# Designs tried in a protein design chat: VHH binders against O-glycoside alpha-1,2-mannosyltransferase homolog 6 (omh6). Part 22

Target 1, 298 residues: O-glycoside alpha-1,2-mannosyltransferase homolog 6 (omh6), of Schizosaccharomyces pombe (q9p4x2)
Amino acid sequence: MYFLILFSSNAELGEVLRTMRSVEDRFNKRFHYPWTFYGMDEFTEYFMSTTSTIASGHCEYGTKGITYTNHLQFILTISYLVHWDLSQVKPLVENNRLYQQRADALAQENLSYVYSPLFHSFQDWVVRSLLYHPQLEYDYVWRIEPGLKLVCEEKKDIFSTFKDSDIVFTNHVCERKHSGIYAMEEAIEEYKILNTQGDFSNIWVYSNNYTYCKYWPFNEILSLKQIRHNQTYTNLINYLLGSGGTYYHRWTESDILSAAFGVLRARANHMESVGFFLNDDVHYCPETIPYTGRCACL
Short names: E, the ipSAE of ESMFold2; O, the ipSAE of OpenDDE; V2, 0.75 times the mean of E and O plus 0.25 times the DockQ between their complexes.

## First folded at step 7 (VHH; framework vhh_enristomig)

Design k5 (from j6 with Y32S Y109M; at its last look DockQ between E and O 0.16; V2 from the best seeds 0.00; counts 0 for: pae E 6.1 > 2, unsure alone 64.1 < 65, placed apart)
Fold by OpenDDE, look of step 7:
Structure k5 (fold): chain B 298 residues (1-298), chain A 122 residues (1-122)
Amino acid sequence: as target 1 above (298 residues)
Amino acid sequence: EVQLLESGGGEVQPGGSLRLSCAASGFTFSSSAMSWYRQAPGKQREWVSTITSGGSTYYAESVKGRFTISRDNAKNTLYLQMSSLRAEDTAVYYCAKDFSWRGYSLSEMDYWGQGTLVTVKP
């Protein structure tokens, strides 16, 4: 089963609607894949009603622990797995001095949100949600960022393409390395020592000496079935989360998952036919592949 | 350009109250999580409170029950109502555009105001 997933809040309704419209017009009107809206806050009736009118498939709505269908067992499970209490960051951060030192160091490296408990908690929450939240028990998900605009007519069933090739994730971006990433490399090396029977590859693909490559959480397809039901993936990811690296080293969910995908040699695709625009810095227009649709690229 | 301007700081006696304001511009305020931070003399900057775009609020343990964060999206303004102020609350208070779904995708920069000084002393 394939789903379009959009992480959102009620305050982003306008962007969500515009994004949905573009995805529907450019792609989903042909396939009618369902939408899943997932957020930290409960969605309003107005949000649900308006988004449902745009979607060509059915819509599902949920929060960190609450679903539209009110599955209490799921709430309890997520509450146990995901710590979403910013007042209790201490349990996740055992060494406050280290946290402060690292935060300051990372700030000097011009990283954003190094002092933000919300950011750290969110990264942790996203990863854990992708791994364990029952509402996300799908084979493949297409994560779509509010504000994203598809700019090409896509007539191919992208999900089927991914499934047929047994692709696990999309890899879109190469960005500047920071000391937190080096810390992740160290953590992975430690993990390898602890798991000597594992077959591990390199953590990162590097475009140059200053960058490492990973997927953006803006427009990506993930095989949740492969990730969730592979103990090798979950063990490694849980190890990384358990290290507190999201706090000490400002790891993002993208960093964590990309590292795991790299180490475990997951198959990647760039979705080369899917043109998109998010902003002036984040966009893609197909250029090198055979033209199969109409593109309106900036 | 993102701009944040804090106001409302001043001198207050222990047990007193202050209300800080932060005027925001240059971004979609209603879609952004906002936070207060503070930095006491000789200490590191610390997180105080956050309010998400959806209205969820979070507080540091040291201010929980005493401070209240709120926002007025129509005015693009963030507030921090401080009560039962203590000497240890003395600091420069900073308004910040915090992480949001959108924020993660649009910028890798932190946005801070210039801060407003709060002094709690007899």
Scores: ipSAE 0.503, ipTM 0.797, lowest interface PAE 1.0, mean pLDDT 81
Fold by ESMFold2, look of step 7:
Order: structure tokens, then sequence, then C-alpha cells
Structure k5 (fold): chain B 298 residues (1-298), chain A 122 residues (1-122)
């Protein structure tokens, strides 16, 4: 049993409905997997009624700030602040001298989102939700961004097709290593000294001294069973989250998860048969699927 | 649809001043951090300044003390007051919307304006 995860807000309802209609039409009307929605604010009755009408399975609605992560032990206190009201977090982070010094340095490296407590708390929250959120108790999740559109019909149950995978990915993204990424690599090397489980020779999908490649998270299937119940995953990810690097080093959730998948030598499979567009930015059409059959690729 | 429209660029003598404006629409301006970037011909784009939704301001070392970022949330407008301009400030200046949940599309993407040219004459 699986669910489809969609991260949204009430203001994005139009994009959410377009995404849901495409996923339902191309896939889920045959399988009835449930949808889970997360947002910063409570969803309106209109949001819930219109999305539940489109869905062929159950819908669940949640908000950021669920208190379950408050029971975690943290060596560095700033990490647990991400689960508070953002209005309380902003003054603490924006007035924090170390945070501001790191942000200034990262801005000089031309890195985006450096002065955004919302961005930092969102990245931390995504990873913690994948690890600890009780609403995400299925074995596998399909993560979907608003604005994604499936353009090929998928008659097979894609969850069954990839049941032995740790991650089913669509793309890699490669970026120049910033000082925060070097800090993550140093933290993992320190972690390795104290922990013997894992293959620490392959942190990234690909890297050299200046570039690293990681999984692109906006259309992917993850094994929650593997992530939550493998001690090597949980130990490493908790170590990285506990360092506060999502705030001090502008780590993203894809940085953290991709590094963990690398250390664990995760079984990764490509989602080759699933054609999709994401807004104006990304287009993928399967090479082997007949265009006259069930794909609406150009 | 997010739109950012820069204006106020032009030619100026060394030591002169200009005020850049950026009219914003299609998102909740008051909840977003806003930034200025610039790109000189043949060079990579570089960060200039950021103002948070709470009004805190930050500047690149090359412009500290000479440039002032500000915002008018009632008019959905971002400003950059530039003074003591130098030849090195010659560039196309871009207004950029930083991450905001209400304007979220792709987590790594900034929204950018069309740019306004600032030329500091020799």
Amino acid sequence: as target 1 above (298 residues)
Amino acid sequence: EVQLLESGGGEVQPGGSLRLSCAASGFTFSSSAMSWYRQAPGKQREWVSTITSGGSTYYAESVKGRFTISRDNAKNTLYLQMSSLRAEDTAVYYCAKDFSWRGYSLSEMDYWGQGTLVTVKP
C-alpha cells in the first residue's frame, strides 16, 4: 500500500488540481492510491473538497509543525526550531550571529536562498517528515510537486514494478560544490570515524573536486521502509540533521538524502517509462514508448 | 504569473547616483525576501543585495556603504539606491524573488526580472 505525496498551499490549488487530474487520468484511477497533502497553513474547506473530489483514493491533509520531531534528541539546539511556528523561528535565526555570518559567506559564493529561514526550515522539515511523520507510514511514497503533469498513460502498477528499489528516480542534478557541501563531506568523514556501517567511498551519484550530482527530488519514488528502518540510514541522516547544516550550510533535502543513498549503496532504478512535464522547465518523453499509443509528447 | 519589472537604469558619471526600482506582481510580495543581482558583459552574474520580508538588509562587500536596498510593501516595489558609482558597477541589474512558500514552483529556482542597464561612464 502506497501513497502519493504532494506539497502545496491553498494558493496553489489550481496547479494542484491540474497535477492531480493528470496523475489520476494517466495512472491512479486504476489503482486508487491515497493522496497526502502538506502545507504551512491549514487547508481551506474548498481546497479539501475539490481535491478529494478529483482523487480516486483517500485524501489526508497535514501541516508543517507537527510535534512528533520534538521528542528527538539534538546536540545542537537550532535544528529543533524548524518545527515551531515560523514567526517564532525567524527572529531567532535572523538575529543569530553565526547563522548570519554563514549566510553572508554563502551569498558571496552566489548561492540562492541564503537569507531565507523559510527555505531552510522547509528542507529540514521534508527530511524529518520522510523519517518520522506518522501519516507517511506506507512502504513506498511517490513524491510529486505541484506543476507536474504525467503525459504518458501508465497501465502497470508502478509501485509493484519497483517494489525492490530504495529509490526510483527521474533525473540527476549536478551543481558546483559550495562551502556548505564541503562542510557536509567533512561531517560525513567525521561520522565515518565513529561508525563502521556503510560504503563511504561513494557519497554522491557523481562528484569530482568541484562538482557533485544528486537525485532530483520532484518526481521520485522512495522506500520509506528502507529509510526509516535501516539503522545506517537513520544514524547518518540524524547526524547530519543534528549538525544544523540545513541552516548553517544551506543543505537541501536532496543533498542529505542523496548522500545517505550513496553511503548505503541504495538500489536505484530509473523511471524510464513515465513521461512527464514539470512546468516550463523539464520535459521527459520515454524513448521506447510509441507516440501513437498513450503519450502526449510533442 | 510572477512578474518582476526593473527600471531606473541609465548612464551616469563616476561618483553619481541612480535609483533602481522593481515592480512585482503575481505573488505575495510582503512575505518574500527580495534580492538584486548584476551581470557585467562577459562575466558571471553576482549577488548585490538582499532584503528580507522582515526588513533586514544585506550587501556584497563591493557595494557596502554605497548601495541601499529598500522595499515598499504597499506598492509591491523593491528599490536599490546606488551612490558613489564606479566603472566597476557597470552591469545589467536584475531584481530577483527569493524563496517563498506562496511563490514556490521549484525549490532551487529564483524568479528573475528582465534587467535594467546601468552604465558608469569613464
Scores: ipSAE 0.032, ipTM 0.485, lowest interface PAE 6.1, mean pLDDT 76
ESMFold2 (binder alone), look of step 7: mean pLDDT 79; pTM 0.803

Design k6 (from j6 with E108K Y111H; at its last look DockQ between E and O 0.41; V2 from the best seeds 0.00; counts 0 for: pae O 11.6 > 2)
Fold by OpenDDE, look of step 7:
Structure k6 (fold): chain B 298 residues (1-298), chain A 122 residues (1-122)
Amino acid sequence: as target 1 above (298 residues)
Amino acid sequence: EVQLLESGGGEVQPGGSLRLSCAASGFTFSSYAMSWYRQAPGKQREWVSTITSGGSTYYAESVKGRFTISRDNAKNTLYLQMSSLRAEDTAVYYCAKDFSWRGYSLSKYDHWGQGTLVTVKP
């Protein structure tokens, strides 16, 4: 089963609607894949009503599934599922001194959101949700971010293409390696020592010693079936989450998952025919591949 | 245009209480998470608390149990009730429109108010 997933909030309805319209007009009107909206807060009836009107397929709205009063319970539940050692479960930053020290260091490297525990918690939540949340029990997901615009007429079933090629994820971005990433490399090396029977030859594909490449979750397809039902994936990811690196080294879900995919040599590919525009810096227009649809790029 | 205006700061003795307010305009207040930050002299700005659009609350460990964040959507106002104030709580407190929960499309920066000074001294 395939579906379109959009991590969003009620505040982003305008962008969500515009994004949905582009995806529907350019692609989904032909296939009617369902939409799943997922966020930290419950979606309003107005949000659900308006988005459902645009969607050509079924719409689902996922949340923590628990009332706000039970937020802590949700965290504990997720932690129980993810961490083998409950003593290491930390819903938020526990070592303030270390956090501040690392945040200051990362700030000097011009990283954003280094002083945002909420940001870190969100990254953690996304990873855990992708791995374990029952509402996301699908084979493949197309992660679409609000603000994304598809700019090509795509007539090909992208999901089928990925499935047929046994692709696990897309890789689209190479960026500067910050000290937090070095910390992740160290964590992975430690993991390798602890797991001597594993084949962990690579962490990332690097363009050079100062950059690392990862998928950028603005427009990507993930094989949830492969990552959820692979103990090797979940063990490594859980280890990384358990280290607290999301908080202390500002790891994003993209960093964590990309690292895991790299270490485990997951098959990555590019959605070559899917042109998109997010902003002036993040966009893609097919130029070198056979023509598959009409494009209106930049 | 997004506007945030903090108020309620002042001088207070250790153990005292203050209530900060942030008047918001220029956006649908009820739809966005809101946060408090603070910046002490010679230190970098640090996160204090967040309340989501749905009402979930988060606190820095340093203020947990002492501070309470709340919001009145009808008044487009964010609040921070501070109790058991300490010298180390002295800082300029800023109201912020939190980043969107839109996955990982990151903005360069959030929207900030001008801040309100809280001074805790005997």
Scores: ipSAE 0.006, ipTM 0.238, lowest interface PAE 11.6, mean pLDDT 78
Fold by ESMFold2, look of step 7:
Structure k6 (fold): chain B 298 residues (1-298), chain A 122 residues (1-122)
Amino acid sequence: as target 1 above (298 residues)
Amino acid sequence: EVQLLESGGGEVQPGGSLRLSCAASGFTFSSYAMSWYRQAPGKQREWVSTITSGGSTYYAESVKGRFTISRDNAKNTLYLQMSSLRAEDTAVYYCAKDFSWRGYSLSKYDHWGQGTLVTVKP
C-alpha cells in the first residue's frame, strides 16, 4: 500500500492546494492514492475540508501529538506525545552550555537556524514521524513539498515502476561540510566500531574533504518498509537521533536519512521521467523540447 | 531583502514593563514563525520566545508568565510585552524570522534584526 505525504501547516493552504491540483491532474486522478498531511499545528476544519475536496483519494491528517507518556525518552517522538509543541523539546536547548557553544561555532560557519528550537525540533520530528507515526503503516511514501508543480503527464504508476527501491530520488544536493557534518561522520564511524557485523558503505552520495552530496528531499519516494521494519536501518537512525545531533550539530532530516541510506547500501534509483518545478528554485524537465504531448516545461 | 527593525528598548526599573516591536518587510510575514532572542553582555545568544504562523506561543522557562509574544499580521509587526522585569533580563533583544513549514526549501535562511537594548537597573 502506497500514499502521498505532505508536511505543511494551515498557513500554507493556498500553496498546498496548488501542489495537490498539479499532482492530481498529472498523476493521481488515475490512481487515487491517499494523501497524508503532517504539521506541528492542528489542522483547521477548513484546511481538511478544502484539501479533501481536491484529493481523488482518501485524506489522513497527522496533527501535533499522538500520545504522551511519562517516558522521557519519548518526549521527542510523536508516537508518545499527547501533542507536539516547543515546550516538550526546549530543555534540550535552553540553559544548555554545550548546545550554546555548538550553536555559536556553527553560526561562525554561517549556518542558518543554529539557535532555533523550532528548526531543530522540526528536523527531529520529521525523522521520528517517518519512523514511528502510527498513521504511516504503508510500504512507500512519496514526499511532496508545498510549492511543487508536476509538469509532465505521468500515465504509468510511479510507485509500481520503482517498487524495489529503498529511495527514489529526483536530485542530489551538494553542500560545504560544516562541523556538524564532520560530527555525523565521526558518530557513524563509532557506530561501525560498535556494530562489527554490519556491511557498511560510504556515507554520502559523493564527498571529498570539503563537500558532501546527499539526496534532495523535496520530491522523493521512500521505502517505509525499510526504514521502519529493517532493524539495520532502525538501529542506525535511532543511534543518530539518540546522539542529539539534530540539536547539537544542526543535522537536518535529509542529512540523517541520506547518511543512513548511503551507509547501509540502499537501493537508490533516479526518478528520471518526472518533470517538476519548485517555485523559481528548481526546474527539471526530462525532455529537450519544452512542449511535447507529455510535458509542458516552460 | 528581508528587513527586521526592532524598537521599544530602553531603561526600566526592576518590576517594570516594556513593549518591544519588530517591523518586518521583504517576506510574507504571516507565513513564518517569528522569534525573539536576547544576548546579555559577555553571554551567549539565547532563545526567548516563538510565535508560530498559526499563533501558538512558546516561551523560555526564565520568562514564562512575565513575557507575552504576539503578532499583528495586518501590520507585519511582532511584539514582546515584557513585565516584572529583572536585572537578568538586561540584554540586546533580537527579532528573527524563524523557520517556515512551507517546505523548508523556501525558508532556507534565517534573518535577524539589529537588536534593541533593554536595561533593567540594579
Scores: ipSAE 0.617, ipTM 0.859, lowest interface PAE 1.6, mean pLDDT 81
ESMFold2 (binder alone), look of step 7: mean pLDDT 80; pTM 0.806

## First folded at step 8 (VHH; framework vhh_enristomig)

Design l1 (from k4 with A33V; at its last look DockQ between E and O 0.41; V2 from the best seeds 0.00; counts 0 for: pae O 8.7 > 2)
Fold by ESMFold2, look of step 8:
Structure l1 (fold): chain B 298 residues (1-298), chain A 122 residues (1-122)
Amino acid sequence: as target 1 above (298 residues)
Amino acid sequence: EVQLLESGGGEVQPGGSLRLSCAASGFTFSSYVMSWYRQAPGKQREWVSTITSGGSTYYAESVKGRFTISRDNAKNTLYLQMSSLRAEDTAVYYCAKDFKWRSYDTLKYDSWGQGTLVTVKP
């Protein structure tokens, strides 16, 4: 099963509707794939009714209506995943000298949000949700950020071009390594000592001593089937989460996922035929004109 | 051009009250999580309180029950009502634009005000 996923808040409804309209007009009105929404706060009835009327498929909202099946998992995991909040992560950041020392060091590197409990907990929550969220029991998801605008009409079902062995369909971005990224590389070297499965020679899409390239999560298709049901993936990702690097090293969810995909040599593909703009800052236009010739990249 | 201007600080006796304000401009205030941080002399900057765009509030344990964060989206203003003030609350208080989910945002950097000094007399 294939789904469209969007992370948002009630305050972003205008951007959400514009994004949904472009995706529906250019693609989904022909395929009726369902939408799943997640966010920081419980979605209002207005948000849900408005987005539901725009969608050509069913809509689900990640802060509502979850049936709990395991008492222990409910206490340790499910409440956090279903109703994201800071209450379960405050002990990691309050009165924690390592956290404070690392935050100060990362601030010297001009990294954003290094003191924010909410930023760190959100990165952790996204990764755990991709692995374990009970409402994300899908084979594949297309992650779409508010502000994205599809600019080419696509007659082909993009999901149908996704090979069974493909893990991720997206673009990549390259950034300067910060001290937290070096810490991730060290953590993976430690993991390697106890584990021989994987190719640890280069964990990024590309890297050198100062630069690393990772998958861009804001317009990407992911195989949740392979990520969730392959113990080799879940072992590595849980090792990285268990180190606390989202809190102590300012790791983002794309850092963690990209490193795991690299170590396990996940098969990736580029969204060659999908034209899009993101907030008018990023423009990607495919070289190939859709067979209808309906592409607003000019 | 994000601007955050804190005000309302001053000297106060133990047990007293102050209301801090933060006037915000240069971004869509209503869509962002907003936070208060503080830094006492010789100490690291610490988190005080957060209010989400949806109105959910969170407090550090040291201020819970004494401080109340609020926002007026129509006036682009963040508030911190402080009561039962103690000597350890003496610090420069900073208003901060926290993140929103989008990582591809021209305003995706940390933004701090200049701070407002709160002094609780010994």
Scores: ipSAE 0.395, ipTM 0.734, lowest interface PAE 3.7, mean pLDDT 76
Fold by OpenDDE, look of step 8:
Structure l1 (fold): chain B 298 residues (1-298), chain A 122 residues (1-122)
Amino acid sequence: as target 1 above (298 residues)
Amino acid sequence: EVQLLESGGGEVQPGGSLRLSCAASGFTFSSYVMSWYRQAPGKQREWVSTITSGGSTYYAESVKGRFTISRDNAKNTLYLQMSSLRAEDTAVYYCAKDFKWRSYDTLKYDSWGQGTLVTVKP
C-alpha cells in the first residue's frame, strides 16, 4: 500500500489544495493513491470536504492520538511518555544549562525553533510515528509539503519504480552543517563502538560545497516497510532519539532519518526524473525530460 | 498586511499578576497557531507559550502553572494571563504568528509584534 502524506493545518488549506491539484493532475489521477493529512488540530469539515473532492483516491485525516514511551537506555537514559498532546508531556530536558547553552549557540547560526521544546518533541514524534504508528503501516509513503508542485507530467508509477529498485529514500537536498549536526556525528561514532557487528559508512556527502546531504522532507518518498522491519534501522534511529539530540542539538526528523539512511547505506533515489517546485530556493527541473515529460519549469 | 500589537505590559511587584494582550489583524486569526515569547535584557529570546487554532495550550516549564494563554477569535486577540510573577519574568514579551507547524530550518514565525515590557520588581 502506498499513500501521499501531508503535514498540514486548516490554515494551509489553500496551499494544500494547490499542491493536491498539481500532484493529481501530473501524477495521481492515473493511480489514485490515497492522501493522508496530519495536523496539530482536528481538520475542519470544510478542509476535509474540499480536499476529498480534489483527491482521486480516498483521504485520511489524522491528528492527535499517538503516544509512546521512551524506554531506551544508552548514554543518556531518558524515560518519558510522549503524547501527541504535548501539554501532557514532561520536559525531556534534564540539563537546562546545557540546553540553554546549545540553544544559544544554534540561535547564533540562525536556526529556527531552537528555544521550542514543542518543536523538539514534534521532531521526535514524527520519527517515531514514521517507525511505529499503526496508521502509517504502508510500504511506501510520499511525504509532500503544502505548496509543493510537480512540474512534469509523470505517467509512470513512481512508487512502483521505487519498489522495483528497492529504493529506501530520496536524497536530493544538501545543506550546510550546523553545530548540532556535529553532535550527531559523535553520537553515531559512539553507536558504532557499541555495535561492533555493524558495517557503517560515512553519512556525509560532499557536493557543491555542502558537507551534509539529506532527504528532503518537502518532497520525499520513504520505504516505511523497510525501515520499520529492519532492526538495524530501528536500533540506530532509536539510539539517536534516545541520545536527546533532538532537544540538545535541535535535530530534525530529516536529520535523524538521513543519518540512519546514510550510515546504513540505504539505496537512494535522487528523483532526477521528477521535477518539483516549492519556492525559488527549493525546486528542481529535470534536464533530460523537459519536453517528453511536458515539464513546465520556472 | 499582518499586524501584531502587544499591550498590557508594565511594572508589577513580585507575586503580582498582569494580563497581556495581542491584537492581531491582516490574517484569519482563528486559523493560526499563536505564541508568546519573551526576551530578558542580555538574554536570548525564549518561548513562553503557544495556543493552537483548536485551543490546545502549551507552556514553558518555567511558567507552567503561573501563566495562562488564551485567545478570543471574535476579537482577534491573544492573551497571556500572568500570575505569581517573579523577577526572572522581567522581559519584553512578544506575540508571534506561526506560519506553519513544520520541522524545517527555513521556517520561522512570519510575524512578530513590537513587544511589551514587563518589569517585576519590588
Scores: ipSAE 0.009, ipTM 0.314, lowest interface PAE 8.7, mean pLDDT 77
ESMFold2 (binder alone), look of step 8: mean pLDDT 80; pTM 0.805

Design l2 (from k4 with A33R K100T; at its last look DockQ between E and O 0.37; V2 from the best seeds 0.00; counts 0 for: pae O 6.3 > 2)
Fold by ESMFold2, look of step 8:
Structure l2 (fold): chain B 298 residues (1-298), chain A 122 residues (1-122)
Amino acid sequence: as target 1 above (298 residues)
Amino acid sequence: EVQLLESGGGEVQPGGSLRLSCAASGFTFSSYRMSWYRQAPGKQREWVSTITSGGSTYYAESVKGRFTISRDNAKNTLYLQMSSLRAEDTAVYYCAKDFTWRSYDTLKYDSWGQGTLVTVKP
């Protein structure tokens, strides 16, 4: 019913294996949840054989070239969603005066990756995949980045703990609002004029006139059941995607999803018991009193 | 500390060829998408080409068929083979570290080299 997702490429196999070993050792060896892998490049036989050998559950690897246009209404064809590439996005960015002018303006605001069409298309692809990808049929997904290490023993079923959550987060990040974020807020205000079903007074986890906080996406559990099958979610997210803001305003997938969760009063819960380490730069260690040796945070 | 050093620029006649190199250090080169950008005098910076960590390549339409991006992960080096050069290709060319599946990098920092000047004579 539930599965673990790990976004990776063949080049990151070593880090993927270390992450999988950590998650399997600390948690999944008891529960055997499946793994799903997505990447831009075809997965090698070596990648698939080594990851499937380590996994205690079934492994699925992203497929390519498949079209399902007869099954769902999309803004983009399903073939783009299955095999991420630039072929369907190039008309939006190449020789596009507005795109280039916006990228230059955002660069003046010191934002990274403003000139990268692959970055923009990846953000768009992630959101559309969470909404529509045919291989993501589970009720919940746990998004795992390569480099993540669980540092606490998890003997209880974490998915069971978070029944009925829309999002289970480990952290959020606060940033200065850039001109693209003000554009998103304006787009949501316009959406509100046409649709009164959301709570538009609380778009972000926290915000003031100059700062906003959003969910950190690199270790989180999402309810695909809620995201895909609640028309109010899909309507708002598609409205934001249809504006082109991932390209013209450098919106990230976490911007879009966090705003949608805020507007639609998502049931958000903290993954309080799960200690983790990512890239030695980010960590979370649950306070434990008494110290029982459940966590190896030091 | 991320460092990118472009080289291989110079003056060339129309229709000529050049090969640009970018020596990379301070990060795990093989794990990152790498890109070339260019900026002509008085113009805005524009994307030229990208190569993924697995070797898939993407090109701006203005250079497709004439430019070839490649990488040598053992040497931590990115390349751009340019052929059939035109006056419109005159620019400072920059290599850049793009993003990886570890998307934390993609939210916070951008990395550029100093650039290498390519001049195609009128």
Scores: ipSAE 0.171, ipTM 0.624, lowest interface PAE 5.6, mean pLDDT 77
Fold by OpenDDE, look of step 8:
Structure l2 (fold): chain B 298 residues (1-298), chain A 122 residues (1-122)
Amino acid sequence: as target 1 above (298 residues)
Amino acid sequence: EVQLLESGGGEVQPGGSLRLSCAASGFTFSSYRMSWYRQAPGKQREWVSTITSGGSTYYAESVKGRFTISRDNAKNTLYLQMSSLRAEDTAVYYCAKDFTWRSYDTLKYDSWGQGTLVTVKP
């Protein structure tokens, strides 16, 4: 029903192992949830052997697979197969000049990877994988970035807690939108012409005085069952993907999913009890839990 | 510590050729995807080419058919063979080690070389 998913590669084995040790010691040793390693490349035997040794549950190793697109009802469609190896694929960006111009503009905002077609393809691939890949058909997933460490002892079943509260996603880290998100707003307005269901006034989550809050993908829990089997979610997300915004406006999977969750007013949790450390710039320590001796925050 | 050192830049006439090299150290070179970027005067840095650990190659449209990316894992070296050079190819060329997508909203690169200048001038 539940699993821990780690987007990774063979080159990140060291970080993966450290992350797994942390997550196992702090949480999963009590519950034995399965690990799913999902990446663009096949995992080596060494990778599989070492990670399996650390895991308290079974380990699955996913493959890239084929992304499914359904944009029949949308104005803008991208009818291509997303491949990591772009040498075998028709160029995804038809208007290179526009792409460059937009990338330049976004670069001025200090956004990362604005000039990376691979990055854009990856974002698209991640979203589509979360929605459609058979290996990821679980009720809930905990996406963990390689290098992440948990800082608190968690004795409660986080997944069960989320399920019991019908939580759809987490937004413990809120970020502001960049200029490319305005294009997403426009896309949503166009979508509204075709779809009158729901309140599309807010594309971001409003919580705790944050007006442009999106979830951080480095440590997130998602209800895949809810989003996969809800036509309202999949239609909107597919429309956004079909607009080409991942390429022309540098949308990330976090942007797209957060927008969808916000527009549809999905129930969110801030994971206030879950502390983590990825790096000096990306970390969170619960406010009160550290004093109970349950956390070791830096 | 990851180190990347570009070389091979210089001045060349239009239609000429250059071969850039990037010497890598401090990491398992063969395990990582490597890329070339370039930054022209007054412009933002742009992607030029990528080669995966498996040897697959990708190119920006502006350099397709003219540039060839390659790697020698035994020498921990990345190459960029440039041919049919144009004035618009004038830039500082950087090699980069690709890693997991992180810092989605921040332009931070941990492993850039000093770059090597390529000037295409009549």
Scores: ipSAE 0.021, ipTM 0.270, lowest interface PAE 6.3, mean pLDDT 76
ESMFold2 (binder alone), look of step 8: mean pLDDT 80; pTM 0.800

